# Designs tried in a protein design chat: VH-VL binders against a2ajx4r71to235. Part 32

Target 1, 165 residues: a2ajx4r71to235
Amino acid sequence: GRCNFEDRLCSMTEDQTLQPGWTRRSGIISNSPPFWDHNGNISAHFLALVSRVDSISSNLRSRIFLPTNDQQVCQITFYNFSSNQNGKLIAGLQTLCGDPIEHLWQKTEILQSRWERNVITVQSSQQFQVIFQAQMLATHGQEEVIAIDDISFSSGCLPADVCQT
Short names: E, the ipSAE of ESMFold2; O, the ipSAE of OpenDDE; V2, 0.75 times the mean of E and O plus 0.25 times the DockQ between their complexes.

## First folded at step 20 (VH-VL; framework fv_tislelizumab)

Design y2 (at its last look DockQ between E and O 0.05; V2 from the best seeds 0.00; counts 0 for: pae O 12.3 > 2, grease 19.8 > 18.9, placed apart)
Fold by OpenDDE, look of step 20:
Structure y2 (fold): chain C 165 residues (1-165), chain A 117 residues (1-117), chain B 107 residues (1-107)
Amino acid sequence: as target 1 above (165 residues)
Amino acid sequence: QVQLQESGPGLVKPSETLSLTCTVSGFSIDYYWVHWIRQPPGKGLEWIGVIYYSGRTYYNPSLKSRVTISKDTSKNQVSLKLSSVTAADTAVYYCARDSYYPGMDVWGQGTTVTVSS
Amino acid sequence: DIVMTQSPDSLAVSLGERATINCKSSQSVSSYVAWYQQKPGQPPKLLINAASTRESGVPDRFSGSGYGTDFTLTISSLQAEDVAVYYCQQEYSYPYTFGQGTKLEIK
C-alpha cells in the first residue's frame, strides 16, 4: 500500500491523545515549512505534527500486517521533514501482543529543513503494526513541524484484513 | 476526552479479595496498556502491574502470587483483584494509561481501599 | 528490582529560585524515566517523559535531563503552585519502580 496523504490518512490511524495531533497540510495552507511535499509540489499534501507553545507527541499507526516471510521482504519507505530543534521521530514495530514498540528507525537530530527518504526493513513472526512516533519539545511562539509523506509498504507487507489463500 | 475512573468497595476485610474496576473512556484499551499503581497513606507509589493489548500481564513480583489483572474489551474496563489482603494493602489505588513513551500520561482520580476487620 | 533513589527527600526553595531534584537508578535505565508531580488529594501528574520530554501543558520552567543512571528534574523559577511531592520512575524493566519522592516546599 501507499499513502501520500492526498486521501486523508489513507489506512493510517492516529492514537487518541489529549494533545493536538497530526494535521494534513500542504504548501498552500501552511504557515511554516515545509511549503511543499517531498516531490516539491506546493499543492500536494503531507502529514505534519505542529508545535507552537507546548511540547507535543503523537503516534501514527499503520494497518495490521501478517507475519513476514522469507519469500518477500517487507520494506517501508517514507519521507520525513523537520524544522524542530529538539524533536524525535521514531519508526517502530509493535506486535498485537502489545509488546513494547521495537524501534526500527529513529532520528533525534531531525532538524534538516529538507525532505529525506528512508527505507526500513521489517521482520516479525507475529502480526504487527508500524508506528511512527513523533515528539517535539515546547517552543516559544514559533511554529515548528515534523512532517511525514508518501509512506509505502512493499508487497512483502501483507495486510491482515486481506483474505489470504 | 480521555479519562480513567477507579471503582470498587472502599472497605475490605482481612484475608478477603480486593476487587477494583477501571472504567476507561476516550480511548480503547485495545490500543493502550493500562497500569495499576497504589499508594499507602503518607507513602510513595508502588507499581502493581500492567495489562497489554493481548491481555498479557506483568505483575510486581512482590504481589504476583496475589494479584490478577484482566480486561473486558466490550466494556472498555480493566479489573484488579488482590487476594488475601492485609492491613498493608490499605492504599489509594490508581489505574493509569501508558503513554507509549516512558511515563503514564493519564491517571484516574484513585480510589481508597481500607483493609480492616 | 531497579531502585530509584531521589535526593533530597525534602527541599525548601524560595519563590523565583531554582529547584533541583535528582534521581539515581541502581542500574542503567537508558532514557526510560518519567517525572511526576503529586499534590495532596490528587493523583500523580506526568511532567516529563523519556527523561527530558516535557508533557504538553507543563510550564517551561520544568525540565528534565539525564541518561543512564543519573536524572534531574529542574524548576528554573519556583512558583507557589509548584509545591508538591515529585517522583521519578523507571520503565526500563519490570517491575516498574518509583523513587521515594521529594517534597518540595517554599522557603
Scores: ipSAE 0.000, ipTM 0.570, lowest interface PAE 12.3, mean pLDDT 89
Fold by ESMFold2, look of step 20:
Structure y2 (fold): chain C 165 residues (1-165), chain A 117 residues (1-117), chain B 107 residues (1-107)
Amino acid sequence: as target 1 above (165 residues)
Amino acid sequence: QVQLQESGPGLVKPSETLSLTCTVSGFSIDYYWVHWIRQPPGKGLEWIGVIYYSGRTYYNPSLKSRVTISKDTSKNQVSLKLSSVTAADTAVYYCARDSYYPGMDVWGQGTTVTVSS
Amino acid sequence: DIVMTQSPDSLAVSLGERATINCKSSQSVSSYVAWYQQKPGQPPKLLINAASTRESGVPDRFSGSGYGTDFTLTISSLQAEDVAVYYCQQEYSYPYTFGQGTKLEIK
């Protein structure tokens, strides 16, 4: 269920994974904050989107989930970090392959570099994927970071095998 | 429905400051970035700059010394000021909403600004 | 600044035929390319985001492809209402830059 990114991307998928995008990092290899994961461990890994010279935008996609029901709540828990005051971090829901992403959560104010815990409740009458998107704009000479760790799906988020049209 | 509308004086004298307002409806500028873009008559598009939902701005280096973008969340408005204008600043000025993916998904209708002696 | 170069500058295509517009960036922009359609007296309209994703309400005859430096907008069966100027744009690095435009006409 829970992904702490100590092993690759877990079941999360990145759109166009071979190019600049989300990377697995630890505090040991970082040239900028965060220097530790949300537990304070400098050796533990998290996913980071890092920008120095180039603007970057990338999606992380969950596996496909079945429609939600009223009996078991589908909740998504994750930690986020941002050194970017004006970057975009969105958690969203995408039903049907290729449909527009419904925005479930956004970071309203990123004024302080710190790890924060978030919980999102999902309701969907169709099969869906959870999408994390970050966009950062390049700045000369300054590294900007958006990071995510410990994505967890509650028991009400029921796995499905294939995206349904 | 989601809409952006530019407004401001259509005629500006050389050396003065061009001042435009983008009024948005159907969405909040607390959740979306807003861009300014201009298009000289018969020419292509030039990106002027962006304001993030936090108020942080980035500008085209070619205009950076003369441009200011700001916002007023209570009025759901984004402003553009361009100082020391010349005839080269004559253009249609657009504001546009940044999308979830690369691209600007909603544009205003544009406002024509002419700089003349 | 990243230069976006479109080819051709203008293009005439018969109704029902395929139109192809190319866009080349001066350096890699990954998939951070958008395509816009602009008709006279109107603002640009977003057609394709992220190089290949069609915006909602855009007809299926429009498609985009490419990665890195070479990008293509294709209209598979030209309709009369597709007469416009088309622009590519990168959002990989500030300043955002647009191609010079390609004017598409009926032959």
Scores: ipSAE 0.008, ipTM 0.505, lowest interface PAE 12.2, mean pLDDT 78
ESMFold2 (binder alone), look of step 20: mean pLDDT 93; pTM 0.951

Design y3 (at its last look DockQ between E and O 0.03; V2 from the best seeds 0.00; counts 0 for: pae E 13.1 > 2, placed apart)
Fold by OpenDDE, look of step 20:
Structure y3 (fold): chain C 165 residues (1-165), chain A 117 residues (1-117), chain B 107 residues (1-107)
Amino acid sequence: as target 1 above (165 residues)
Amino acid sequence: QVQLQESGPGLVKPSETLSLTCTVSGFSISDYWVHWIRQPPGKGLEWIGVIYWSGRTYYNPSLKSRVTISKDTSKNQVSLKLSSVTAADTAVYYCARDSYYPGMDVWGQGTTVTVSS
Amino acid sequence: DIVMTQSPDSLAVSLGERATINCKSSQSVSSYVAWYQQKPGQPPKLLINAASTRESGVPDRFSGSGYGTDFTLTISSLQAEDVAVYYCQQEYDYPYTFGQGTKLEIK
């Protein structure tokens, strides 16, 4: 599956316990970077966590996937944008067995006004969700953004609600 | 395996500068924030400061004028300097990795620093 | 600074019984709270992150709850090895601050 956020959150869900949360934005309606999606399209949408003066955090969860197999690799591809130095973006895996979130990827470089492509390989013997955790500490007089766009799951990522073929 | 290890002089004279090094192994300091925390004998924990991936630092305002945190990526080390020390700066000093949101998931064993004439 | 206040300062609980430690923040810290366990001569050990998520390897008898200003660490069935000082911590804003600690002993 692929989520370019042109249709709301697609199959993604946001944890309701963390407010404020992600907002769907575009270059047309944004008053701060990014002013385009990962493809440079001004009118295309992306998902953004925006901080102005308060610390904020939010989790974005994928649909549930079946355990991975050795025949087809499960890869998650996504683009991220950051205009801040005070935040973190983590891609993690959480099984449905009550396990802690396993960090698979963490943004370690500050890419001001740039989108970067990321590819994560997932291995899990249990059903799982992919979780994007974003957080930004309080800022002073600046609107800062962590943005995500075009999340895609390879064919090796099998949705739990779909029969295996 | 992920490890942090504090090192430096265990004894510092008043008015001098306390200098500690946090040697990291099993991960890159370019991939994680690293914090310094201290604990006076028999007391609680006090956050000293943090250094980001970019090298940006934040300090506890109570110590800001005296604290400097830096890092050497080539050595995978983070440094703490605390100037003009007094007896009140006697403590076990820890460096810790910032990983989970929120939380410091890996700590060094700590190094004892005593300020005494 | 955001003040983290734990209660009680000390707690004695019988083996197998529930231990509850509370932490209040002077202002809302959302879910930016962590809980640590510290035994004598050791560094703090992270138990709970993000107010309610257990760290890997932490027994399931440990749980955290809360959001905003009121947080709780619960040990559902106290074990002998759980004797320690426990700290809550906020990472919502700088400076990061810890609670004063709660000493947990066996009754």
Scores: ipSAE 0.005, ipTM 0.599, lowest interface PAE 10.0, mean pLDDT 90
Fold by ESMFold2, look of step 20:
Structure y3 (fold): chain C 165 residues (1-165), chain A 117 residues (1-117), chain B 107 residues (1-107)
Amino acid sequence: as target 1 above (165 residues)
Amino acid sequence: QVQLQESGPGLVKPSETLSLTCTVSGFSISDYWVHWIRQPPGKGLEWIGVIYWSGRTYYNPSLKSRVTISKDTSKNQVSLKLSSVTAADTAVYYCARDSYYPGMDVWGQGTTVTVSS
Amino acid sequence: DIVMTQSPDSLAVSLGERATINCKSSQSVSSYVAWYQQKPGQPPKLLINAASTRESGVPDRFSGSGYGTDFTLTISSLQAEDVAVYYCQQEYDYPYTFGQGTKLEIK
């Protein structure tokens, strides 16, 4: 369903076990933009990847979904924030466990630091996971942030129990 | 109520290791960054370093070879160790919570450490 | 290291009058400046964050301004309880650095 990160990572899992990775933050505990979630709520949480002095990369991975069908579309809705100095945010699809990630969405414009809503339509004839991949290059003197909030999967995204090998 | 409290020995001999503890209440160190800052008597403020909620640390280069900041999340505590101390390390030591804007919004009362020859 | 230079080092101002403290950084720090008040025997207290945003509970006579390299703390009508040392601080890059302090006294 929907993840507003009021609980830690909800059902999303992080590929990397190394720090720093994705962290749960709010405007109250943030030292840089964003200072509130996409609803303007300072105390509400969002998921952030933060870098000042190190290059970092991290993936967030959804639960496994059944193949899509034409009866009801599978759509992923999420909000993103980026200071956009030295980073990339990509939303992708991974079919079959271990297959290469297919990129479905990427940040394509130079953006002012603000929250934006995104909708991605997924079509897959195989079971799949949705992957959010962020990469940030080291910066000098500025804390750079990529943040995601309010990830939701439409009813056409049908959960699967186990990835078939 | 958000509170930080420094504790540790007030007197440390030269060449020994200074060890301080910051005990936090009213918030979790798993959610916030915590800084250490010191102030020699009658002097200004010197930033020592920071520990992120992830456990990653950054230190003032002037102290990096001698300083370690660590945390114990089960006790909600942050520790500072400064090795090979000299009289120049005599100061009031503060821990402080990082703000959601630039600035440290809550400070401990400080603990005075004297390095006596 | 980014050097934060305050001026003046000390300042005496009559009650009810305006006090102005300046802080200049050796390179641009954007708006990543905080101002602190420190009274004798007490820890610093955050007054202004992000160069211009007043911290909760800070009287409206305190204001901050500036961007880049030049920053100002203003007390529009000095009160007796404002006697303290004031510090600016940058959080643009590590190590975080403080100004040398400005001692504010009642004339």
Scores: ipSAE 0.008, ipTM 0.502, lowest interface PAE 13.1, mean pLDDT 79
ESMFold2 (binder alone), look of step 20: mean pLDDT 93; pTM 0.952

Design y4 (at its last look DockQ between E and O 0.23; V2 from the best seeds 0.00; counts 0 for: pae O 11.2 > 2, placed apart)
Fold by ESMFold2, look of step 20:
Structure y4 (fold): chain C 165 residues (1-165), chain A 117 residues (1-117), chain B 107 residues (1-107)
Amino acid sequence: as target 1 above (165 residues)
Amino acid sequence: QVQLQESGPGLVKPSETLSLTCTVSGFSISDYWVHWIRQPPGKGLEWIGVIWYSGSTRYNPSLKSRVTISKDTSKNQVSLKLSSVTAADTAVYYCARDSYYPGMDVWGQGTTVTVSS
Amino acid sequence: DIVMTQSPDSLAVSLGERATINCKSSQSVSSYVAWYQQKPGQPPKLLINDASTRESGVPDRFSGSGYGTDFTLTISSLQAEDVAVYYCQQEYSYPYTFGQGTKLEIK
């Protein structure tokens, strides 16, 4: 389904790390852009990775999906925002049980204080998760932000429960 | 083709400042992050620091007080300065391009710096 | 600093046989690991990015795997030209750090 982040991470999970991670924010509580979600709504929520004084790395992963089929396409749509080019945002596919990440998408351009819409088509013969990988470096004395909003999965992305042995 | 070439003095006296230049071709330093790495003779690799295409830098804490990395976009060059050198700074110095994926995908041939002590 | 510990320090493998090099980080680095090959007198060459993705032009016999703290570089069928020192490296957290290296020889 679709996630507007009104309910925390909406089935998305973060890898447990020692670094600060993705948080659910709105424009009202932000010290820096974005001050609104991709629809221009100040009070609506989005996921943000925020760095103020140091570098930060964090991953955000979807629920587990069943293998795709040819009958209905599995597409991921989402909006992303970056305050500057001091970071990386990559989307990938990881099949279960320690398989390597297959890269699907990366940020190709910085749009000044603007949300970008993206669509990714997924094909996998095995169960999988979608992984967002982010790495960011704060500019001296300035909060830097990478944000994601409105992650949605088309009907061809069929949910599964957990990694099987 | 994409290439990086380090240049600078091969011999530096103790307490002086080591100054190296990485000249790149085939890509713009405005579009990629560039690292400096060194390798003492017969030993492993030590990351010195990085300069992002925005001009922001990060340095290995072990060297932070002595190191400066800067760039000149008009010449497509990245510079390394390491002050107050000692014999421990004798190494081959490399510059390398960071790709958007974790890893440094193109390396220079390296330049050997000897600090006589 | 995140310590990257490789094992073994040295490895001898017969031509055509499988070589396996392990790298363990002192804390999770997710998939932010690269593998490099370095031959005498040459700079390191990137083989594997992001733990498991082969760089363009790297032979199929090289593969990487792992996530979190335990990473492996595998050469499925060793060739004479693969004699080198191999390094893992993390780019999860600064300072970026390399493993101590694994010297690969033909037995």
Scores: ipSAE 0.139, ipTM 0.721, lowest interface PAE 5.5, mean pLDDT 81
Fold by OpenDDE, look of step 20:
Structure y4 (fold): chain C 165 residues (1-165), chain A 117 residues (1-117), chain B 107 residues (1-107)
Amino acid sequence: as target 1 above (165 residues)
Amino acid sequence: QVQLQESGPGLVKPSETLSLTCTVSGFSISDYWVHWIRQPPGKGLEWIGVIWYSGSTRYNPSLKSRVTISKDTSKNQVSLKLSSVTAADTAVYYCARDSYYPGMDVWGQGTTVTVSS
Amino acid sequence: DIVMTQSPDSLAVSLGERATINCKSSQSVSSYVAWYQQKPGQPPKLLINDASTRESGVPDRFSGSGYGTDFTLTISSLQAEDVAVYYCQQEYSYPYTFGQGTKLEIK
């Protein structure tokens, strides 16, 4: 499956929090970078976590996938953008609700100010979700953003019909 | 091994500028935030400010007009300057690294600065 | 500024007994709270980060809990080496602020 965030969150879900979470943005409605999606389209949408005053964090979850096999590789591709001075983005794997998230990829680089393509290979003997964790320290009136776009799962990522609880 | 070490004059006259250096070893200051914290004798902890990866800084508003934090990546050092000091600035000054929310996981041993004529 | 208020200011607990220190923030700080232990002549030592995560090397008798405005540091069985001043700290917004400290002694 592929999620370019033109249709809300697609099959992705955001954890419920008492804090502001991910927002669907575009270059047209953005007050801060990025002013276009990963393809340079001003009108296209992407998902962004925005911090202005307070430290924030939020998780974005994929659908549940079956255990991986060696017949077809499960690969996740996504684009990320960061304009913050101190944030981080983590792509992790979670097998059961409440279980620790295994970090598969993380970014702590600051001020990339460009979209970057990432590819992650997933191996799991259990059903799993992919978790995107974004967090940023508090700012002082300056809007900072961690953005993600065009998340895709290869054919080796097999959807599960059973929910994890 | 990871270490931070504060250094500078232990005695500063009133109205002068307090200057301290935090020398870091075992890690790069480019990979961590570095905070300055102080503790007056027998008192609690006061956050002074922080320098981010990019070099951007945030200061305690109570000290903002007098504080400057900078870093030299080539020397792996972070500096603190506090101008127009008074007796109220007498304290043990610490530098500490931070990369995880929240928590300053490694601190220097601290350096005592006394403001006196 | 967010005010962090600890309670009690001082605490005396018998060896082997539970010690509980509370910290309240003037506004919600989510889980962005750290706990530190400071012994005389030493810098603060990070014990707990993100409200409930023990730092590496910290004995499991130390635990942290809380979210929002109420936080607690618990020492399940007090040891002699636990005598120190403990501080909570928020990193939710600048300026970062500490509690006033709690002096823990052996009864």
Scores: ipSAE 0.000, ipTM 0.604, lowest interface PAE 11.2, mean pLDDT 89
ESMFold2 (binder alone), look of step 20: mean pLDDT 93; pTM 0.949

Design y5 (at its last look DockQ between E and O 0.03; V2 from the best seeds 0.00; counts 0 for: pae E 14.7 > 2, off the site)
Fold by ESMFold2, look of step 20:
Structure y5 (fold): chain C 165 residues (1-165), chain A 117 residues (1-117), chain B 107 residues (1-107)
Amino acid sequence: as target 1 above (165 residues)
Amino acid sequence: QVQLQESGPGLVKPSETLSLTCTVSGFSLSDYWVHWIRQPPGKGLEWIGVIYYSGRTYYNPSLKSRVTISKDTSKNQVSLKLSSVTAADTAVYYCARDSWYPGMDVWGQGTTVTVSS
Amino acid sequence: DIVMTQSPDSLAVSLGERATINCKSSQSVSSYVAWYQQKPGQPPKLLINAASTRESGVPDRFSGSGYGTDFTLTISSLQAEDVAVYYCQQDYEYPYTFGQGTKLEIK
């Protein structure tokens, strides 16, 4: 499962909505980077969390997956963009419904004018969801942006219907 | 299959303008950036510049005053013009597609340009 | 301009042995380094992107590592078809720059 967000949220859901939450955005109408998606396409869309005057936070949550096994690796691939390091983007795992999120990946450096590709390997003995968690503090100046595009799950990430208690 | 092919004159006189065309197939110029790179005989690689899918361009400062990169998306073509050429501009010229990641993932075969009287 | 300095300038390695090529940038380029292989009369071929990710179809014997300023391309078991010139390249900022190249030969 790949998602380039040209259609919608691609079965990802938002847990926590501040106004505005994650929105589909393109480079054509952007006043700040990124001015294009990770393929360099100015008119193509990506998901962006944008802040200028207010602190905001939001989660983006995958469908539920079955426990991983040794036969096929479960990998998550995605692209990220951040205008500065004063915000946070975390990719995490929630292994029991309602449990705290286990951090698998965190953004640690400023990326200058470039989308970054990331690959995360998941190992879990329980059913799980993948969570992208973003937070940005108010700047009261230039727009700050955290953007995500092209989230995909390898074939070893086996879908499930319901959380197991 | 993704391919890029350079074409143009093999021999150019000093002080004239070098004009090259890169014809692409298997991908759209509306979706990808294209770079021009050159390699003088027996020497390393020099980046000339890039054209974005949007038409925005960036050039190596060493060539900026003499270079123009443009494209025609309906013809699947990217053009390179380098004015006021000298013997120092003798090289193999390549066009290449930008990768999703750092690097240029598909290169043309290159076209040899010799500048001589 | 960011200067990419490769070492050694040339390298001779016996078949089946390990070859190591180093590349150092004059300032941090994060993970924005690519490695290319170029055989005579051919264009460069992308081997490694983002310092460590193999391109599709590149044999497992090629690997890349590094972050910041120091980068390495390794061929774990040299094959006859690996004779070429190898280039590192940064695309962290414009102008993009390449190393001088390392010529790899069979001993």
Scores: ipSAE 0.008, ipTM 0.491, lowest interface PAE 14.7, mean pLDDT 78
Fold by OpenDDE, look of step 20:
Structure y5 (fold): chain C 165 residues (1-165), chain A 117 residues (1-117), chain B 107 residues (1-107)
Amino acid sequence: as target 1 above (165 residues)
Amino acid sequence: QVQLQESGPGLVKPSETLSLTCTVSGFSLSDYWVHWIRQPPGKGLEWIGVIYYSGRTYYNPSLKSRVTISKDTSKNQVSLKLSSVTAADTAVYYCARDSWYPGMDVWGQGTTVTVSS
Amino acid sequence: DIVMTQSPDSLAVSLGERATINCKSSQSVSSYVAWYQQKPGQPPKLLINAASTRESGVPDRFSGSGYGTDFTLTISSLQAEDVAVYYCQQDYEYPYTFGQGTKLEIK
């Protein structure tokens, strides 16, 4: 599946929080970078976590996937954007057994306000979800953003609700 | 027709290594997983492990330190090795194919392995 | 490991009557449960997969139901050839685990 966030969160879900979390934005409606999606489209949407003066954290979860079967590699591709100085974005795996999130990828370095393409390979003996966790510490001054766009799962990532043949 | 057939020594001494071979026909090991399952006399079924298309394996944690599963696709054979056997490893050993769905749909007839001095 | 617990351990049912075997998992396994029939001296035979999908060639009198932690195998009208030990199995995660089995006999 593919999620470009043109249709809300697609099949993704955000963990319930008391504070506003991920927001669907575009260059047209944004007051801060990015002013376009990963393709440079001003009107296209992406998902962004925005911090102004408060620390903020939010998790975005994928649908449930079956254990990987090695017939086809399960790969996750996504684009991320960051304008924050004190933030972190993690792509992790969490089984449905209540295990801690396994960090598969994380970014803590400044990205110079550019979109970056990432590819992650997933292997799991258990059914699992992919979790995107964004964290930003409180800032004094400018608005800071962590954004995600165009998340795709390869054919090797088998949804749990899809019949196998 | 699809078939799996287990073979190997029916008697193994304690502390030795149990070695079995599963020979398949009617399908390719490139298209199916193969599981090993065992059944002690008068008891239920215990999953031993599985080998994937690429050769990746998963084992039952209870046996992981002693189990090795491998395959030779060109020979249509899957191998099971279980080291340091004891009387508790006496069982009928089965191999079964799996394509995830509809699961372990074809089983071998099983081969009896007795661990005895 | 996920524990699969069947009930009852043994069951006697009259010919033509309904036989019901239950299976409970220690945690949710969604619909990833299979049922097997095993007769003496034979390997297990797959009857039901994905909790409710009957395997090809399996008589219509066999049916499976359930989701999450509670699953049921039903034989609507017991036949003489149905005498066997039945096992449930989860393939939700490794290691795969089986129920302890239910011995079905004719009353």
Scores: ipSAE 0.000, ipTM 0.581, lowest interface PAE 11.2, mean pLDDT 90
ESMFold2 (binder alone), look of step 20: mean pLDDT 93; pTM 0.951

